# Designs tried in a protein design chat: VH-VL binders against q8eqq3. Part 15

Target 1, 246 residues: q8eqq3
Amino acid sequence: MKIHIMIAEDERLAREELMYLLQQENDIILCPSAENGDQLLNLYQEYNPNVIFLDIHMPGINGIEVAKKIRNEFEDKDIIIIFTTAYESYGVQAFEIQATDYLLKPFSEERFKIAMNRIRKTLSTKKVRKPKVDKLVVNLDEKMMVIDPNQIGFAAREGRTVKIHFISNEVIETKMNLKELEEKLSGFPFYRPHRSYLVNMDCIKEITPWFNGAYNLVIKDLAESTIPVSRTAAKGLFDALQGVHH
Key: E = the ipSAE of ESMFold2; O = the ipSAE of OpenDDE; V2 = 0.75 times the mean of E and O plus 0.25 times the DockQ between their complexes.

## First folded at step 10 (VH-VL; framework fv_lerdelimumab)

Design M2 (at its last look DockQ between E and O 0.02; V2 from the best seeds 0.00; counts 0 for: pae E 12.3 > 2, placed apart)
Fold by OpenDDE, look of step 10:
Structure M2 (fold): chain C 246 residues (1-246), chain A 121 residues (1-121), chain B 109 residues (1-109)
Amino acid sequence: as target 1 above (246 residues)
Amino acid sequence: EVQLVESGGGVVQPGRSLRLSCAASGFTFSSYGMHWVRQAPGKGLEWVAVISYDGSDKYYADSVKGRFTISRDNSKNTLYLQMDSLRAEDTAVYYCAKDRYKSHWYGMDVWGQGTLVTVSS
Amino acid sequence: SSELTQDPAVSVALGQTVRITCQGDSLRNYYASWYQQKPGQAPVLVIYGENKRPSGIPDRFSGSSSGNTASLTITGAQAEDEADYYCNSRDSSGYHLYVFGGGTKLTVL
């Protein structure tokens, strides 16, 4: 299946450059381009692209605003937004609208390729939607417990067992391993910050720097539990928190 | 009703010039790219040229580059094709066509009836 | 320059389905538009944006794409569908903006 991509760019040269780069990809098809936010909205409705390369600085409604409108009007659509801009200062805004990536002008081929890879990864993960479980059933020794995943702060491997820690500071032990638990919780915002931990991202209160590029998470449980983030997991965690799919 | 009407066709000798016009009505002319497409007798369609909605961008087929000039007057809702140094192979029905959008990518949704240009000695 | 290739002629029985295919490098990255032309008439846009129909075009016309190909399908061909069909796309070579296929003559039997 081809990736349908739409460009919103008021500058002809920038638009053509982006088109040129996109034409080098074999798995994409280009939708009509927009030159402003209003045109984008109209074309988006007509073509329903998978991806929008969106210039922040366009005449009239700016790219951030039009992106917000798209997100609000099409909540059920998982549109991938890549912001394009000559300025680096819009990172926070990109985060707010859960943009997948940010490309600076003039476009570098290398950076563009990175963005394309992110797009492909995001699309591949969306296709593998595991059935969302509403509740988690955990096997205890002689009984099954029905758990609201939203009440889980984190899970930790302690020795050969996994303990589920609730935000209430209640702790239960399960026969499931962390991988199994993660799979069961695929419809919820859980992340593996460490090989021995599974954390509910909605329960992260604070991220504090640790040594050598590692971090610690402070959880919004009563105990304000601290969970380590490995160096290898750090980047992915930040991206996940920002809505960037890898 | 959206309508395009070509005019200016005729019989000319090689090396001569001819100017075609296309009168547009029924839509906001200044909001759309416009195309010229030609069809030689008994042959297929050949794209000739396109002009953006505001006339700022023009593109031509290699076969007519340097000889043909596309232009438009949005105040008159008229598209033009200046054809210089005409050749026998330029003999065709010339169609004016409206692009679906401003930047001429994705289809020509309205066509004129065409005007015949015959280049012969 | 980029080119689009079509079979010069195809036939279909009345009420049957026929697919006209267009092939070219540009179709890897750009939608095909399809035009119907009857003798002595101007072309009419029948499909754009892969599978979009302009107003007034019957729903028996549909478009699809795969790889470097685009196809126009007529499901339940009617006598009035006998015509020449041309595919069109943006030229990815950069030399031209648009390119047409050679056209396919459809005969309804």
Scores: ipSAE 0.857, ipTM 0.919, lowest interface PAE 0.4, mean pLDDT 90
Fold by ESMFold2, look of step 10:
Structure M2 (fold): chain C 246 residues (1-246), chain A 121 residues (1-121), chain B 109 residues (1-109)
Amino acid sequence: as target 1 above (246 residues)
Amino acid sequence: EVQLVESGGGVVQPGRSLRLSCAASGFTFSSYGMHWVRQAPGKGLEWVAVISYDGSDKYYADSVKGRFTISRDNSKNTLYLQMDSLRAEDTAVYYCAKDRYKSHWYGMDVWGQGTLVTVSS
Amino acid sequence: SSELTQDPAVSVALGQTVRITCQGDSLRNYYASWYQQKPGQAPVLVIYGENKRPSGIPDRFSGSSSGNTASLTITGAQAEDEADYYCNSRDSSGYHLYVFGGGTKLTVL
């Protein structure tokens, strides 16, 4: 699973240093960065990240005010906020707005790793957030279809083609392979339970045991559809559904 | 193998200019922030300036701001310090130093041997 | 506006333990780095962050911090440890400004 992270930092070198540290992590997708509080609030609403690294001292609306706005006015209780600051004195305010951590500048590799571990632990106990602005665009021979990923129940490879099954019971055929489809859906809670399937975890209705530690999935509102879960994918599926990371 | 070599020091009258160079070898110069640090005779270390890896950001100690300009040429692996309006208190050994990481946040892990600048009438 | 304060001199008997301290408001929020300088030589980084040691620095060098104070400890001091020691950190007023302490001359007796 990929973690969508946004940085809000007005100092270019500090922003680049944090980006460098984040990009060393192989489970991270960086959203566009903000250079001030107002820009952050705009980008946050567009990209709906899982995590914000938020500098307290930014021009315009400062980081504490931004966090309060996100928590209280936008009522986003699930977003993970990591404050970045040069000053220890902000620790009480970070606690009051329920920040997951704070990270002192300059960004030490040791403290950064600790913060990342806390982020992963926190995400393991929360539901996967859907990016609100991302749409799937599928190229058909004479047109492009714009698809809301939330309407997809699962996709399956059938021969050389992939069929996308909507929760409405509609089916479309695409020339994209499952790897390409998975990449385009990286901001949504899709999982590969089997080499021939891609499933929307938000649409799973039932999970039933199968031979040799494998399982079958039933998708919400899709009759007669069962999705295999291979033995090697089963642990990861259950961990993702429960938000547990080890 | 990692090496920094300063040059361009010398004796100069107050109010004149001098340009220092620092030749880098043994590492990817264009990936690191670079510093100038000076040490007056018999005195301690004084940080002078820093430049970002790509040269786009530059910061100076108050004592030299407006008179000194740090710059770099990444194609030649060379750091520079242009010193204008020199004063007697600028007399020092000038060191170039490489930041430990790609960003300037973990200390200066490679230093040159320094070049002496004497400002005297 | 920020200063790092070090004692100007400290002595230690050969083989004994010594602590060199560095005090300043910026150390409440930033870690210190420590530099060793022997006569006629360029400084050498001996501790960065709170307590990290670069390759080639003996394990008798260690660092610690508490509040506004950082410390460099040398256990089992050797004759070659005789040098000036400088702490360095960010200025409390900005991310990109640096400040050195005044230095501590360590004499090994």
Scores: ipSAE 0.006, ipTM 0.447, lowest interface PAE 12.3, mean pLDDT 82
ESMFold2 (binder alone), look of step 10: mean pLDDT 90; pTM 0.939

Design M3 (at its last look DockQ between E and O 0.49; V2 from the best seeds 0.00; counts 0 for: pae E 5.6 > 2)
Fold by ESMFold2, look of step 10:
Structure M3 (fold): chain C 246 residues (1-246), chain A 121 residues (1-121), chain B 109 residues (1-109)
Amino acid sequence: as target 1 above (246 residues)
Amino acid sequence: EVQLVESGGGVVQPGRSLRLSCAASGFTFSSYGMHWVRQAPGKGLEWVAVISYDGSDKYYADSVKGRFTISRDNSKNTLYLQMDSLRAEDTAVYYCAKDRYKSWYYGMDVWGQGTLVTVSS
Amino acid sequence: SSELTQDPAVSVALGQTVRITCQGDSLRNYYASWYQQKPGQAPVLVIYGENKRPSGIPDRFSGSSSGNTASLTITGAQAEDEADYYCNSRDSSGYHLYVFGGGTKLTVL
């Protein structure tokens, strides 16, 4: 999946500097660039980009006013806007329009990487929050139970049944298998460290090495529950945990 | 009716010069980037040069840099290619083409029928 | 590399579906366009912006891309689709350069 990015910049050298930086990224595709506000609005409607790098100081209608049109008149709340400018003073206005980031010219590679990381995080978090239901519904024998996923420490296959272990130390049984439960917990930070376990990454307290590149987990407030991490799942677990700090 | 008509092709000796013209009609010429593209006999398409809508930016393929000059006269709706120091490998049909935008990032949507340039001893 | 690579020839039976591919490093970050050229004629733009079709181009023509590869697909190929097909994109080595693939000759059997 590629991120579609459009540049709106009237100065050729600044436009080419951004294109060069963007070209270094493997997960983006560049839309045609705009050199003024009217052209941007035409290209925006034709190409439907995920991200616009938008120069504040374009001739005629400026970038702030174009961004307001996109947000308010076209009602596009999902498009990511990164303002570019030679002047530090525009930060407050960028916040008021809900821009994702703000880049000073001339562009630095370090600041550009930070902006790209924020773009990727914003696209991911918007997707994970699009479901309007933030509760988990599980089937029990005679009823359906409504659960707050943040209260779950982990789930485990125990014999022929799956047990959901809450951080309160309460346990319930469900007829769902771990795959079904994982699917229903989409949008919450759950990870499958082992074929028999599903863990809430926000509840991990300790990780200790184990035999043959495996690990063990300890869950907050559930210290007696030591959860295995298989060798094949270890990389994914560490990658997911490192992403929490961006 | 959008049209591009090339002219100025012919037979010329190596080392000599030739100027191609492309007359545009049916659209606002000064709003679009313009290209030259060539095709040697029996060969594929080769992009040659591009010029921005107002003539302020010009770019060339490495094979013609320093020998060819693209230009435009927006008052006459005409695109030009000045070809100096011609070589045998410059033998081709030369097409002019209109970009979809004033930026040349994308799409040559109207083409002329081409003019043949033959460079031979 | 600034090259765009296409297979030199491909065949399709009348009424069948064919895919023509174009591969190059620049296609990771830039859209492809596709041109049809019949013998003795100027090229015609058939796909731009990866998957957009100009007015007058039949809807049996479609485009797609993934990774560093762009594709032109013709569903229900007709005799008049017999032509050379060229992909075009920006050159990865420059800021404002275009590059064409070597072309693919489509034969309709």
Scores: ipSAE 0.117, ipTM 0.597, lowest interface PAE 5.6, mean pLDDT 83
Fold by OpenDDE, look of step 10:
Structure M3 (fold): chain C 246 residues (1-246), chain A 121 residues (1-121), chain B 109 residues (1-109)
Amino acid sequence: as target 1 above (246 residues)
Amino acid sequence: EVQLVESGGGVVQPGRSLRLSCAASGFTFSSYGMHWVRQAPGKGLEWVAVISYDGSDKYYADSVKGRFTISRDNSKNTLYLQMDSLRAEDTAVYYCAKDRYKSWYYGMDVWGQGTLVTVSS
Amino acid sequence: SSELTQDPAVSVALGQTVRITCQGDSLRNYYASWYQQKPGQAPVLVIYGENKRPSGIPDRFSGSSSGNTASLTITGAQAEDEADYYCNSRDSSGYHLYVFGGGTKLTVL
């Protein structure tokens, strides 16, 4: 399937440059380009692109605001947003709207290719992870429990057993290990921030810095549980939260 | 109703000039790119030229480049094609066509009925 | 300049399905637009943006794309569908901005 890409860029030269770069790719098709936020919204509704290259600095509503509107209005759509800008300072904003990547102007071919690879990876993983609204069946000692994965805050290895912690602060023990559990939850947004933890990313409330490049996660459960993020898992976690798949 | 009406066609000798006009109505003319497309008798469609909504950008087919000039007057809702150094192979029905957008690569949604240009000795 | 190629003629029985295909390098990255032209008339846009229909175009017309090809499909051909069909796209090579295919004459039997 071709990747449908839309450009929102008020500067003609920048727009043409992006078009030129995109034309070198064989698996993309170009939607009509927008020159401002309002045009983007209109064209987006009509063409429903997979990817938007979005300039932050456009006349009228800026790119960040437009991105927020798109995310709010089309929550069910897995749109990939790549921000384009002349400035490096928009990293936080990109994170807030779950942008896949950030391209600086003038565009380098190398950086563009990296972005394209990220786009392709993201699209490939999303196709695989169609959340089968499948309930999780967990074997307990004498019974099987049917669990809504969305109700899980996190799972933790405690000794020789794995405990599943629900948002309600209910805890159950399973004979499954974390790897098995992760596999069963492959269609849901779970991440391994630590060798002993599996976290529902939708239940992350806060991320706080810890020592030596590690972090702690605060979960949206009643107890506001704290879960460690290892240094090695930190980068991947941020990428996952931002919709960047490696 | 969106409408385009071409005029200015006729019979001319090789080497002569002719100016075509296209009167637009029923839409905001200044918001859309405009095209000229021609069709020789019994032949297919051939794209000739395009002009951006504000007239700042113009592109031509190689077959007419250097000889034809596309222009527009947004105050008059009119598109023009100045044809110089006409050749026999320029004989065709010339259509004015409205682009779907300000940018011109996603289809022409409105066409005029065309005006015939015949270049013959 | 890039070229779009079409079969010069195709036939379809009344009520049957026919596909008209356009091939060209530009179609790798750009949508095809399709135009219907009946004798003595101006072209009419029938498909754009891969599979979008302008107002007034019957739903039996549809568009698709694959690789460097675009296709116009008429599902349940009607007698009035007999016409010439042209594909069109942006030219990705050189200074030509637009290019038309050679056209396909559709006969409804």
Scores: ipSAE 0.832, ipTM 0.901, lowest interface PAE 0.4, mean pLDDT 90
ESMFold2 (binder alone), look of step 10: mean pLDDT 91; pTM 0.940

Design M5 (at its last look DockQ between E and O 0.55; V2 from the best seeds 0.00; counts 0 for: pae E 8.2 > 2)
Fold by ESMFold2, look of step 10:
Structure M5 (fold): chain C 246 residues (1-246), chain A 121 residues (1-121), chain B 109 residues (1-109)
Amino acid sequence: as target 1 above (246 residues)
Amino acid sequence: EVQLVESGGGVVQPGRSLRLSCAASGFTFSSYGMHWVRQAPGKGLEWVAVISYDGSDKYYADSVKGRFTISRDNSKNTLYLQMDSLRAEDTAVYYCAKDRYYKSWYGMDVWGQGTLVTVSS
Amino acid sequence: SSELTQDPAVSVALGQTVRITCQGDSLRNYYASWYQQKPGQAPVLVIYGENKRPSGIPDRFSGSSSGNTASLTITGAQAEDEADYYCNSRDSSGYHLYVFGGGTKLTVL
């Protein structure tokens, strides 16, 4: 697969320097470049790139205003914007527009490689995860509760109900089943080690062998809770912890 | 509606000069990059030169660099190719072509019908 | 070298599908453009970008790329498609230089 990249830069030498750096990457294809903001908006609509390297200081509508149009008027929250500038002071404005990174001119190869790695990480995350909000909303008896998924240690079916165990030792009861809960947590590092359990892989402290190729998990700050890993789930757990996607 | 018309071709001796012109109509000439492309009789296409929309950037194939000069007059909607120190190998039909975009990257979408340049003793 | 390599000739039966290929190192980072040229005529742009057709080009023309190879595919070839086909892209010796492939003569049988 190729990452489709568009450059918006009015200065010839800066544009050529950036194109030279981009050509060194083997997973990149370059869209036509823009020399001003109006050209960029036209080309953006025709080519729909994954990434824009966007000069803040262009003639006509400037790069900050272009980024605002893309985010607000075109409502494209997924496009990756890398601002380019000669001035370090634009970092706050880049954050306000949800830019992925910014690069100072003249471009250093090290900073460019860092930006490219962030681009690749962001693209892989957006394909798998669609985060609108980093909170989870779960249904309880007579209310809905807003929780931070990072505070969940595990969830378990206990009798007829599912209980969510927080790393704080708090426990809440939900009418959701584990399948529904797993689906709502699909953008977070949760794994189903057993048909009755769902665990936060970032909270696993210990993994202990058990009979017949099974394992037990100990959760951080929940040391008295032991979670089984079935034989059929064990490979998937270790693959996920080692970064192997299956 | 959009068209390009080349002129200025002819028969010349080696070492002489010619100037080709390309008259543009039906589009905003000053918004697009322009190319010269040549084709020797019975042969394939050979890219010769490109000039940016405002004339600020000019690039040439190695085979013509230092001998040919591309230029444009946006007030007259005209592209030029000044060909100096002509050689027999420069014998070709010369086409002017409009780039699809402001910089010359992804395609020549309008072509003229060409003008023949013959360089022979 | 930055050359673009094309087979010199291919044939297709009327109504069948044909693929014309173009290989070169610059095609790893840049799309090819494809041009159709009939005898005695100027070239005509038929494909640019990933699979974009200029207005007026039949939808039986499509383009694709993978690695260092670009392809022009004609599905349901018609007699009028008989022509020379050229790919064009960046020359790897400089990023503002261009090169044509040697051309492929398509014969429709």
Scores: ipSAE 0.033, ipTM 0.525, lowest interface PAE 8.2, mean pLDDT 82
Fold by OpenDDE, look of step 10:
Structure M5 (fold): chain C 246 residues (1-246), chain A 121 residues (1-121), chain B 109 residues (1-109)
Amino acid sequence: as target 1 above (246 residues)
Amino acid sequence: EVQLVESGGGVVQPGRSLRLSCAASGFTFSSYGMHWVRQAPGKGLEWVAVISYDGSDKYYADSVKGRFTISRDNSKNTLYLQMDSLRAEDTAVYYCAKDRYYKSWYGMDVWGQGTLVTVSS
Amino acid sequence: SSELTQDPAVSVALGQTVRITCQGDSLRNYYASWYQQKPGQAPVLVIYGENKRPSGIPDRFSGSSSGNTASLTITGAQAEDEADYYCNSRDSSGYHLYVFGGGTKLTVL
């Protein structure tokens, strides 16, 4: 399927440059372009783009504010937002609205290609992660339990068994190993922050620095459980949380 | 009701000039790009020119570039096509059409009835 | 200038489905708009933005795209659908240029 891309850019030259670059891609289709935030808000509803290249500095409502409105209005829509700007200082804001990437003006072809690859990766992973509202069936000793994966805070290897910890602080033991469990939960936002843990990313409350580049996760369970993040897993975790796919 | 009405067509000799007008009503004229499209007798549609909502941008087909001028008067809700150095191959019904957007991109949703221009010696 | 190509004529039986296809380089990156024209009448927009219908256009009209092609599909053709159909898109050679296909004459049998 083609990637539907919309541009919001008030500067003609920048807009045309971006269009030119996009036209070199074979798997994209261009939606109508907006020249300001209001136009974007009107157009994106009609054309429902997969991706928006959004200039931060537009007349009237700025790009950050527009992005926030879009995110608030379409929480269920996985629109990819790429910010475009002449300034480097908007990295934090981009993070806050879960922007996929940030492009500086004037656009470099190389940087643009990197952004496009990120877009493609993001779209491919989202298609795979369409949560099949499939319940997780876990084999217990004498019975099978049907579990809503969304109720899982984390799973931990304890000795020879894996314990599944629910947000309610209920704990069950399974004969499954973490890898098997991870595979069964492939349609849900679970991450392996440590060799002995599998965490529901939606249940992460806080990330706190630990020693030597490691981190601890605080889970939104009743116990506010703490889970270690290994140094090797840290980068991947942040990328996953930010929607950056490598 | 959204409506476009072309006028100014007629019979002219090669090398002569003709000015077409398109009167718009029923919509905010100044908010939309406008097009001219022509159709030779028994032939298909040929895009001729486009003008942005504020008249700042104008683009032409190669076949008419340098000879035709598209313009608009938003205060009068009128689109124009100045046709100079007319040729026999310019013979066609000329339609004005409203773009769905400010600068033309995604379809012409309203068309006039057309006006016939005949260039013949 | 870029070119859009269409079959000059197609036929469909009443109540059956027909697809009219438009091909061109510009269609790789741009939507096609489709216009219906009946004899002696001005063109009417029937599909835009790949698969969007203007108000008043029956739902039997639909649009699709693949690769460098765009298609207009009429599901359950009616007698009144007999007309010429033109595809339109941006010209790949110019940012703000437009181009029409050669048109397809649809006969409803």
Scores: ipSAE 0.824, ipTM 0.896, lowest interface PAE 0.4, mean pLDDT 90
ESMFold2 (binder alone), look of step 10: mean pLDDT 90; pTM 0.933

